# VHH binders against p49116: the designs that were tried, part 227

Target 1, 238 residues: p49116
Amino acid sequence: EGPLLSDTHVTFKLTMPSPMPEYLNVHYICESASRLLFLSMHWARSIPAFQALGQDCNTSLVRACWNELFTLGLAQCAQVMSLSTILAAIVNHLQNSIQEDKLSGDRIKQVMEHIWKLQEFCNSMAKLDIDGYEYAYLKAIVLFSPDHPGLTSTSQIEKFQEKAQMELQDYVQKTYSEDTYRLARILVRLPALRLMSSNITEELFFTGLIGNVSIDSIIPYILKMETAEYNGQITGAS

## First folded at step 15 (VHH)

Design ll17 (framework vhh_enristomig)
Fold by ESMFold2-Fast, scan of step 15:
Parts: structure tokens; C-alpha cells; sequence
Structure ll17 (fold): chain B 238 residues (1-238), chain A 118 residues (1-118)
């Protein structure tokens, strides 16, 4: 048995690309986002409960929830990434595209609304001062979501999600004993993650991908990476 | 058309050194991560090393400290300096292009054979 997550799963250390360009470009943003996505998948792969579900289930789960994991990662790593600077650059580009008639007004509105929701989410997490243990368990709750279409082993996934919820509750009650409603304030933030479009996340952060590949295509590749390649890349990403 | 052409393979004694080259053409070399892979007879292809568009390097544990990956963007060429070669390093060595450091490979070279003979 034992806990769902160990102390090693609390550590979530993003290493940014170097050198940092004087002006942000799509390649730098995409490499930064790719490192965060890789770190998020590495985190998931390291969980024994996740491994126990098997390769096919692992792929289906990550495909279903990568946007939620990625967004939690953005919130957790916002300072390291200078996320506010990245989002400001994206907004500036969108405003210039409106003036030059390069993008439709409807599409720009959708993207701007997504950026607003993302900023609000990150600000709410920062205001709550979410710690590393809380982030680890929130990621586990979204990872072990049994309610995505097409999933198998849903009863086992639900049991792992329940375990994550219970361990988060124990941690918060012990650590923040004076704040009786902290857990409730944290958990009510999670539904917002499902309102944010994975397609728009791809457009904002992964538009620098060459070869016109989707994140859905990338996920199985990363999860099936040879152990040596996977471990070698972790030393740069962790 | 994208082309990757490996060279520099050959026969060497254990403890010896070889320098592999990969000449790239048909794309903006500076924008891509490039990796070295190897495949020994009857075995699966295994990753050896990657260099990012920014120059960050990663190595398989089995080659760390013995192999050095580098790139010359002016010459559109990738290098692998191999030292302290062992019999288990015998393989066909391939270079491969990637959309990014941590992303899938999309183009592969035809390979160059390295044989470490006692």
C-alpha cells in the first residue's frame, strides 16, 4: 500500500531554455512549453499507481488530461517561466494581427478569453499560496479522472483519485489547521481547468512546433520513449 | 528535401576514438534539435545523445563522459566525438532531426557503421 505519492513527486523543477532571447519568439515559447509538458509527463510516469494501470490506459489518461496538467504546471512554474511576460507577448501579437487583418475577430476573441481564464486561474492559485504538496495532489486528482470518454479501468482510476483526494485532505488539515475551509477553496478551482480548450493551449504555446504535429501525437511518443533516452532527457528537464 | 548524411565510421580497437559527422541539408539547421542514435545487430535502436537548437546537450548514461556531441551551425554539421570505445559501442550510428529537444524525431540519416574489434 503506502501513500499514492512520495516526497519525490512533490519536487517539480522546470529548467528554462538558454540563452534567453532579447525578444520572445515562437521557438523559445514552444521549447519552454515542451519542457513543461515533458516534465509533467515525467512526473506522471514516475507514479507507481500510474504505472500499474498499464501502457494503453496511461496513454488514454494523459491524452484526456494533458491540458489540465499543463495548466497546473503553468500556475506552479509561473515565476520560473516568466509566464506574465509570455502572455503579454502573445496578447501584443494578437492585437497586431487584428490591426493587420491576419486573424479573424472571432478567433482572437476566443484566444483572448482563454488567456484571461488562464491568468485568473494562475492568480487565484498564487493568492491561495498553493504549496508543492498541494500541487502534486491536485495533479494526481486530475490525472486519475475516471470520467473522460473512452477510458478503460475506470473503477481502478476512481480508487486512485479517491486516494489522492483523501491524502490531500489529510495534508491540508494537518498543515493548515487554522484554515478550516482551505481544502474547499482549493478544490473549487479545479472545474475551471476543463473549461479551457486544449486546442487553444496548443495555438498559444505550441505554434512553434515544426512538422504540424499535434500534442495527441506527441504524448504516446513521450510515454513510449526508450528508458535511456527518457532518463537522459530528464536530467535536462527535472 | 531534408537530407541527413552520416560519415566517419570505421574499425577501431578498444579504448580508441572516432569522430562522427552528420551533414544536414534542405532545412534551417539552426532551428532544430539533432540527435545521435545507434543500432547494434539484432538489437533495437537506442538513443545516444541530443543537442538542442540552443546548444544544450543530453547523453545516455552508458556514453556520458566518453562521448561529446557538438554542432557547427555555419557548416550545417553535427558531430559526435567518441572516446574510450568499448566492444558494446559497435553499432550503426544514425543522426535524426527533432521538432524540439524533448519532441519526436521526424527525419533520419542512413547511418554509419562503427566496429570496435578487440
Amino acid sequence: as target 1 above (238 residues)
Amino acid sequence: EVQLLESGGGEVQPGGSLRLSCAASGFTFDDYAIAWYRQAPGKQREWVSTISWSGDTNYAESVKGRFTISRDNAKNTLYLQMSSLRAEDTAVYYCARSWGTYLPRDYWGQGTLVTVKP
Scores: ipSAE 0.069, ipTM 0.506, lowest interface PAE 5.5, mean pLDDT 85

Design ll18 (framework vhh_enristomig)
Fold by ESMFold2-Fast, scan of step 15:
Structure ll18 (fold): chain B 238 residues (1-238), chain A 118 residues (1-118)
Amino acid sequence: as target 1 above (238 residues)
Amino acid sequence: EVQLLESGGGEVQPGGSLRLSCAASGFTFDDYAIAWYRQAPGKQREWVSTISWSGDTNYAESVKGRFTISRDNAKNTLYLQMSSLRAEDTAVYYCARSLGTYLPRDYWGQGTLVTVKP
């Protein structure tokens, strides 16, 4: 009966590793990215509607949309992360890989295009001055996407997505009453998230992962994490 | 070859203190997060504390204010300083390595037994 999201779901505070090194390395980037991924999953786990779908459905949803949630988190936390500095470090590493002939020119082009799309997305969100409530509802719309292949309970997922859309509309109309087209400007940004490759995001931000550790393995690990460990990790980060 | 070796376990009275060590070898210690876990007889393994590569710390609620995790990168050694020990702290304590604080653990030590009893 209640709203899909509460005020607790608006709070999205990333705590960065300290201190920031003079020269960014893959370990700093990976730790920062994994903290954001963990925060995003913590956010999702705290939603009663998400819990109501059951563990199998929850895992399938997050596996399907983690890149979209992560990218929204990058945009929301861009200033806290000094994202432009992180992206510059990644580009520098990529330039060194070109000089050392470690990566193909085609792959480098794909990665650079992904970085440009990411920068454009984050700049667009910054220009729109998206607030915490708007980010929370955009993440909910992305999370409760019924159109991913292989999902069960798609009717219930669609109902939660529609509820998220309705609550976002109510919020924007009340808070930004003088800007008739704000909601439309916000919503048309969402399709761009699906144009960004999750494999390239994984390569850029989780490069410190070696061997068989992949995002597909990390997601079930975090979602199945014992409640005491999960709460200890998140509360200690503050 | 990655190796983690725990030491410092033993018997202690309730309210007492112990310091556990985990000696790391075969990898660049400074680049990894290391965590303490414990397993009491007949119970599932539970997380105790994690320290990131940069020194940021997290603790299970049951040990907050009583346990302190730290690292000495020059010695490639992880520590767990335990104080105000309780009977329920009796367990085999394991250290575990991960690429990041919130990432899966890839290597585990063999454990050191801590027994809290009068």
Scores: ipSAE 0.376, ipTM 0.699, lowest interface PAE 2.6, mean pLDDT 86

Design ll19 (framework vhh_enristomig)
Fold by ESMFold2-Fast, scan of step 15:
Structure ll19 (fold): chain B 238 residues (1-238), chain A 118 residues (1-118)
Amino acid sequence: as target 1 above (238 residues)
Amino acid sequence: EVQLLESGGGEVQPGGSLRLSCAASGFTFDDYAIAWYRQAPGKQREWVSTISWSGDTNYAESVKGRFTISRDNAKNTLYLQMSSLRAEDTAVYYCARSTGTYLPRDYWGQGTLVTVKP
């Protein structure tokens, strides 16, 4: 009955690995991305409404939406991550692969199109100057999506999503009262998140995991992480 | 083959100190996060501390300020410096490897016993 999100859910502070290497490598990119993924899952775990849905539903929701949450996190943390530098390094690697005939042209084109879509999304969010409250509610709208297959408690999930939408509307109307169309401009950005390939996101940011772990296995690991390990890591990550 | 070997365990009195070591072989040590876990008699295994490949550290709340995790990449060795030891620190201590700080552990050591008794 209280608000869906508290002020603690607005705080989203990513701590990057240090030092930054002279040459960006898969280990630095993967560690940075896994920290953002962990922070995103910690954020979700801390929401009382999310906790109320139960472990099985929580796992299913995050598995379905992790790419959307991660992409919103990339946009929110783009400056802290120096995301443009990371993407430039990836593009340079892909261009060198074309020149050396190491990758197929079709695959390179597919990955480059994904990078462009990601840059366009992050640029649109930056241009709109999305604040921390708006990011928190957008993440909540994405998290509480009742339309993923296999979900239980779909009516309760829908109610939480509607509550997130209502609270976002109230916030925007009070904070940006002179900008009548701001909410509409923000909300029309969300459908693009579902068009971005989770497989390509995994390849770009979690390359070092492909042989040993997958995002699908990481999600239940983090969500079921024992209390002491979970609390220790969130103190360092948040 | 990947191998992790813990050493340095033993008996100490409350308030004492111990340094545990974990010798790694069979992989490029510098590229992996390594963690310390412990299991007390009759209890579930619990996480103690993790160090990333770059040296960033995290600690369980119960050991903050008392334990220090460190790595020596030249020696392929992980350390846990334990101070102000308490009876509840009595456990078998294990080191474990992962490709990243927040990722599942794929290899585990055999453990070293630490007993804190008056």
Scores: ipSAE 0.077, ipTM 0.525, lowest interface PAE 5.5, mean pLDDT 85

Design ll2 (framework vhh_enristomig)
Fold by ESMFold2-Fast, scan of step 15:
Structure ll2 (fold): chain B 238 residues (1-238), chain A 118 residues (1-118)
Amino acid sequence: as target 1 above (238 residues)
Amino acid sequence: EVQLLESGGGEVQPGGSLRLSCAASGFTFDDYAIAWYRQAPGKQREWVSTISWSGDTYYAESVKGRFTISRDNAKNTLYLQMSSLRAEDTAVYYCARSQGTYLPRDYWGQGTLVTVKP
């Protein structure tokens, strides 16, 4: 059988809303974040191995790992997104919430710690100079995680994860042959993704959503979207 | 209360043009993405076009180059300019609202019928 990922799966091009406002608002941040989430879902949906697992398994996998995929996407697209500017705007909004006594000090501390962990993760990936192939395989390793509760086809998921790990190893050894320990340095970054709270990520980046609209409801909507609508929206603005 | 009201439907000959409107009320129009969908007789509803709150536009392959989506934020109105109409464009056309281009649609209009007949 052929490789888990093709060159088309290495391409990960985020198109930001334009124009960028002079002062960032929750609508701009939410639109930017939802575009990255959509691109991440599109990326996963395009993988033949993922399609082979079936709709129910696909939905369960993505619901379990969306925050890890999203965080990898934030790191990969940090420059395109001007992520540091977005995080600064979120911090400013959060400080205003403290001033207005809308949030507890303990909650603010949790959110600030999450932002610092996110910044540290993105900085570590930038320092390692992770390339597009490496990001694609790291996303695949995260996507095909067999250890989430409630999953079916766990043996097949594990086989796809192992295939992703083997192909990443082959790529790194060929491309960075002079750096014997590069793969180890990359892989030790992955556990940090599971320390990121999906609830806090949702609060920070999707705060523009009304009421009780949740990522859990958005994921099946995107994954079940008709192919023509999906393709029309992913081909970008015209 | 949120309302979306389509208008501009009618009968037109192949190769003709028609402009649909969707009048929005009960919300801040500028903050929302709005999309056009259609449902032909005996078929499932299909997506036609979306415009983001910032003006980015997206089109189904079957209408690309023939249809143009636009918005007039001052009038709280969405438009679909249709040209080079074909028999297969015959459908009830619906506008739908969402908080973002890729987010679930939460409100739908009642639809306006477009019939392309020789």
Scores: ipSAE 0.389, ipTM 0.727, lowest interface PAE 3.1, mean pLDDT 87

Design ll20 (framework vhh_enristomig)
Fold by ESMFold2-Fast, scan of step 15:
Structure ll20 (fold): chain B 238 residues (1-238), chain A 118 residues (1-118)
Amino acid sequence: as target 1 above (238 residues)
Amino acid sequence: EVQLLESGGGEVQPGGSLRLSCAASGFTFDDYAIAWYRQAPGKQREWVSTISWSGDTNYAESVKGRFTISRDNAKNTLYLQMSSLRAEDTAVYYCARSQSTYLPRDYWGQGTLVTVKP
């Protein structure tokens, strides 16, 4: 019947904290990441199909896939974020931790491998010149993943994922009609998202979180936020 | 112990101005985003404004252009400068702390009452 996504779901505009400090610190990185996480969840909760699944299913889906959505957001917003600069700052902090023996070498190796995987993913997406519509459908395919453990309504979720796949195919066929294999090149990038640890993403980008605040606590908070409040926050900084 | 203490509330006439303060203690003020919320009689609590640790500000549409949020990190104090006050601004005003503008608030103040009298 009607499309899974409308033109409103293509818009994905991240506003970075300003100005960027002379030396990147955990607070700037955490604020930037939190804005992207908020924008990603705002995007998801605006989809009628997502709303139709109900609050409990919505929370479970986002808890299962937030890292994949966040990583797609990092790739999509890499230029706006100056992501390469942020990752370089994170690497520098990690190398200083090695010198100070504050972290185990094995842990640092895992984190550095994660950063490498993230950079390769973002570079591959940039080389493919993924547009806003393609990102929206890739995020929808990731969001409506029926194969995460513990999910209910998996048949309905699978139907929405298939609809996202079909609409992406239709879009690519119409917009890039001369590139017969573009869809295949795009879709083979998605498995890499599941190779990246959500725990390591949280450590890299949300190190500035203090106390009992975790991504698992943030997700239901944002998803249940009153419409007027989060619309006010997303509108801009002034 | 983390504490947030609001002050500066009171009675004001329509069109008047008032400045609210929120004194913070028990944590590194500079590392946190702080927000103003309000709750009018018989209504749900609503968000008013947030200032990030870096000074970026956001405002609810209903207060944009009339209210200004600011922070003084040297004094560990948050401010809300309210101008062109309206009857609908009558509420108890709360400050709340969070790690980021977009993250859950983990500590709340006790509130300060603002009454805009006709």
Scores: ipSAE 0.268, ipTM 0.603, lowest interface PAE 3.6, mean pLDDT 87

Design ll21 (framework vhh_enristomig)
Fold by ESMFold2-Fast, scan of step 15:
Structure ll21 (fold): chain B 238 residues (1-238), chain A 118 residues (1-118)
Amino acid sequence: as target 1 above (238 residues)
Amino acid sequence: EVQLLESGGGEVQPGGSLRLSCAASGFTFDDYAIAWYRQAPGKQREWVSTISWSGDTNYAESVKGRFTISRDNAKNTLYLQMSSLRAEDTAVYYCARSQATYLPRDYWGQGTLVTVKP
């Protein structure tokens, strides 16, 4: 019974589209977000425990938690994404939409509240200086959540979540031995992830999508992707 | 009406080179990622290469260093420059469109046959 995660699961390197346009547009934001989503699913798919749950369970699990994984990824990759610049561009567009009466005030309020929650979360993670090992285990804890409605194999998922929690505790106690309360400070951040609307995340970051292409359809597409295609897609935008 | 039309297929000897083209019409070519796929006789369709709207490229391990994907936005055309061709490269080659590099493909071409003969 080896560890839930190996050193390969700590590496989480997002490659951004280049060059960044002078003015941010929906295509750049959507491409950037889809790269992070793909990297997040690639990360999950590479975990042996995740593979062991089987294809149907894998799809249901990721459909249930993709917004939590994506938000953790946004926090982890905030600097490489220039997330503050992306959010500022979205806010500017929303303010212009109010002036043009293109969106209802209630809808804009919901979206602005979501952006503030996202900024709060990312700022909290930055203040705590969460490292790569901690992010990997936090992602594992949200991935192996047994309490989403409609899930099967919940006892096995719970076992993997408990293993992730135990391994995170061991890591934090060894690495940050003088900070007795660090683990508690980290873990109390996680419930906020479930308060963020996946529909609003989809609207903010995947606005370039049209027709019936939704995150719910993208998830099984990526998870069913042939291994060679999947690996080739991530190996280099060099 | 969205259309993708492949051309440039044919017979070539092992070690030879060939350039495939995919002519796009009915949409703003510049805003989409386009990919090459291939299907050999009796086998499943295999991904070959993708180019993003910004020009970022990805390749299947089997073609890395031998194939080069490129786009000419002024001509609404995608290219696949194939070199050091092998018998295993024999397939019908398809181009396919997506709204971003890792998103599902929504339109496919009819394909062009490449045969590598000794």
Scores: ipSAE 0.468, ipTM 0.768, lowest interface PAE 2.0, mean pLDDT 88

Design ll22 (framework vhh_enristomig)
Fold by ESMFold2-Fast, scan of step 15:
Structure ll22 (fold): chain B 238 residues (1-238), chain A 118 residues (1-118)
Amino acid sequence: as target 1 above (238 residues)
Amino acid sequence: EVQLLESGGGEVQPGGSLRLSCAASGFTFDDYAIAWYRQAPGKQREWVSTISWSGDTNYAESVKGRFTISRDNAKNTLYLQMSSLRAEDTAVYYCARSQGQYLPRDYWGQGTLVTVKP
């Protein structure tokens, strides 16, 4: 039995839409978010343990945890995304919406609280200086969460989560040997991910979607994408 | 009503060139990614190329260096310039609309036939 993750699972390179417009719009934000979501699902698909769970189980698993994976991805890619600029654009849009009576003050408050929680999370991860290996294992811990309602194969999922935790511990103890409590500081950040609403994340970052297109339809589309199309899109080469 | 209409298909000899067009109507063309797909006789539909709303392009490995996707937003038209055509490129070519490169396609054209014959 080999490690849960290989060095290839540490690489997490987001390629942003080009060029960045002078003034951000919903299309640019949605495209950026969709690329991060795709990269996150590409990462999950590449894990042998994830594939071993089978199609039905792994799809249900990603549906349950996509917001946690996406938020970890936002934190990891905050600089390449210019996330603070995107969040500022979203806030400006919300301020215009309340002036035009398109959204209630209570809804604006909910969304602003979500943005605050997201910014706090990203700042916390930045202060901890989380490296690529640590991000990969944190993503694996949230991916292999056996406690979501409706999951099957929960004992195998729990086994993979425990393996991720063990490998993270081994990595941190060897790499940051002088910081005895680093692992505890990192792990205590994870519960905050479940306090952030997936519905609000979808509203903030995927507003460019129209009609019945939702994260629920996007997840199986990406996970079941034909191999040649999948490879062409992940390379981004032209 | 959203409409995508392909044209430019026909018969060509190996090594030849064709330019396909996809005329779009009923939506704001500039806001969408548009892709080319093809379906060869007896085979599943395969992706060929995508162009984003901003002009970023991606290509299937089998067509890289031979095909060029482009868009003319003023004309609401997508193009596929095909060169160095091979017998294996024989297929019905479809254009498809998407809100982003990695998002599901929501509208499809009826297709245009390309036949590569000696």
Scores: ipSAE 0.211, ipTM 0.608, lowest interface PAE 4.6, mean pLDDT 86

Design ll23 (framework vhh_enristomig)
Fold by ESMFold2-Fast, scan of step 15:
Structure ll23 (fold): chain B 238 residues (1-238), chain A 118 residues (1-118)
Amino acid sequence: as target 1 above (238 residues)
Amino acid sequence: EVQLLESGGGEVQPGGSLRLSCAASGFTFDDYAIAWYRQAPGKQREWVSTISWSGDTNYAESVKGRFTISRDNAKNTLYLQMSSLRAEDTAVYYCARSQGKYLPRDYWGQGTLVTVKP
């Protein structure tokens, strides 16, 4: 059998909308986040092993893990997105003058804790200097998670996850041979992704979605899109 | 270029009424929540009221039942109908574009002065 991922699956290039506005706004954040989400789903769809599982399984997997894939994408594309600037603006606002939308103190604390967890995750990945190959395999490990409720083909999904883990191990051991514990440091970062609330992620990054459309509801549509339509979404072309 | 321009301020007697307007230009007005703030001399800006892009309204406790926020999307204009005005309502009133509950206001008007005379 061939490798789970090819060099084409390592390429993950986010194309940002028009230059960052002078004042950060919800539409810019939503457009940027939507492009990253579409890029992430197109990435997943391009994997032959993923396609071999069939449409129903593909939809179930992405619905279960989109927040984990999106968060890994945020970490990988943090510099391109100026993510630290976006998060700092939200944090500053939450610490000052939050009366307008009548957010409870408990909700503010919950959102602040989510942002801090996200910042810590992105900082840990940056500090580890995670490369493109490592990100590709971490996304594959997350994508091929057999432990989500309601999944079919669980045995096949588990085999693809194990293959991703083995290929990541081989890559890290060959490329970073001098750092015996690098793989362990990378893998212990992954459980934190499941502690991140998909509802809070959606509220922070996708509030600008037209028509009150949930991420869960658009996933089947995105997965069925033609390549040209994907390219239009991730580049903002007509 | 995003612009917000307040008008309608002036001098009124206690118990009187006044309508403020905020004319918006340079952006798609229908897509944004817009808020009213006020600032009395020597005090910090105080939030007064917000209207969402869908028409949902919120009010500060001090103005509930006395002030009504509304919008006319065809005219790209926000309104604040003030009634039963009190001396403590004396302030410069500002219109501000809202980015939802997680982001600060990104554009502010120049303000319009409301003075409630004894």
Scores: ipSAE 0.013, ipTM 0.335, lowest interface PAE 7.4, mean pLDDT 85

Design ll24 (framework vhh_enristomig)
Fold by ESMFold2-Fast, scan of step 15:
Structure ll24 (fold): chain B 238 residues (1-238), chain A 118 residues (1-118)
Amino acid sequence: as target 1 above (238 residues)
Amino acid sequence: EVQLLESGGGEVQPGGSLRLSCAASGFTFDDYAIAWYRQAPGKQREWVSTISWSGDTNYAESVKGRFTISRDNAKNTLYLQMSSLRAEDTAVYYCARSQGRYLPRDYWGQGTLVTVKP
């Protein structure tokens, strides 16, 4: 018996493409998002409990929850990414009267609602001053979600999720003993992650991907990468 | 340095045809969508057509069925084949590099004048 997560799983350091351009471009956004996606998947595969579920289960699980993990990563790395600047630029463009590509009013509304929900989520996490340990356990709770359609080994996944919940509770009660309701405030924010469209996330952050490769198609590849390949992708080194 | 250079503009009669070109340099052409815009005298700039990196095309209603956008990735060149030209098509035509649906265009050409003389 050991803890679900070690101190190494708390470390989550995003290395950004440098320097940030004066004007945002699709290459910078896509590169930044790809680095965060690689970092998130490398984080997941480093968890012994995750590895113990086996390759097929690991692939299915990450395919089901990558958008939730990515969104938590966006919130955690919002300052490093200048996420508010990226979202503001997109919103400003969507409100422009120039029809650069014929987006319907309904599609614009849908995308703007998604951006609003993302901003609200990130703002709520910032207001709570969620720390690195709390982010690690929240990511573990969404990773070990037994309720996605088509999953196998659901009983084992549920046990790992319960273990994550228990360890988060123990951490919060010990570290923030003065705030009796902190855990409840944190947990009540998680359901919002399920309401965010992975298709819209992909369109906003991964549009510049060469070959327009879907996230679904690259997940098995990323999960099978050697550590050196992961490090190369995170840093952009060849 | 990213550069877009339009050519092929000129005077045509109503019902005539004209082919515009946009030569791109300084970036990986294949990775970007490229768009055509036009600005008529005294009017705001208007979007005309976009071609994605994968070859998917979109058109403004005013030009649909008359204009055809295409690209030659080997030559780093964008084209706009214009047919059944009308007086209302008189404008300076610009090509622009597209950052996708949700971001403004980041680089613009200098424009080429198309005059449809009645």
Scores: ipSAE 0.013, ipTM 0.356, lowest interface PAE 7.6, mean pLDDT 84

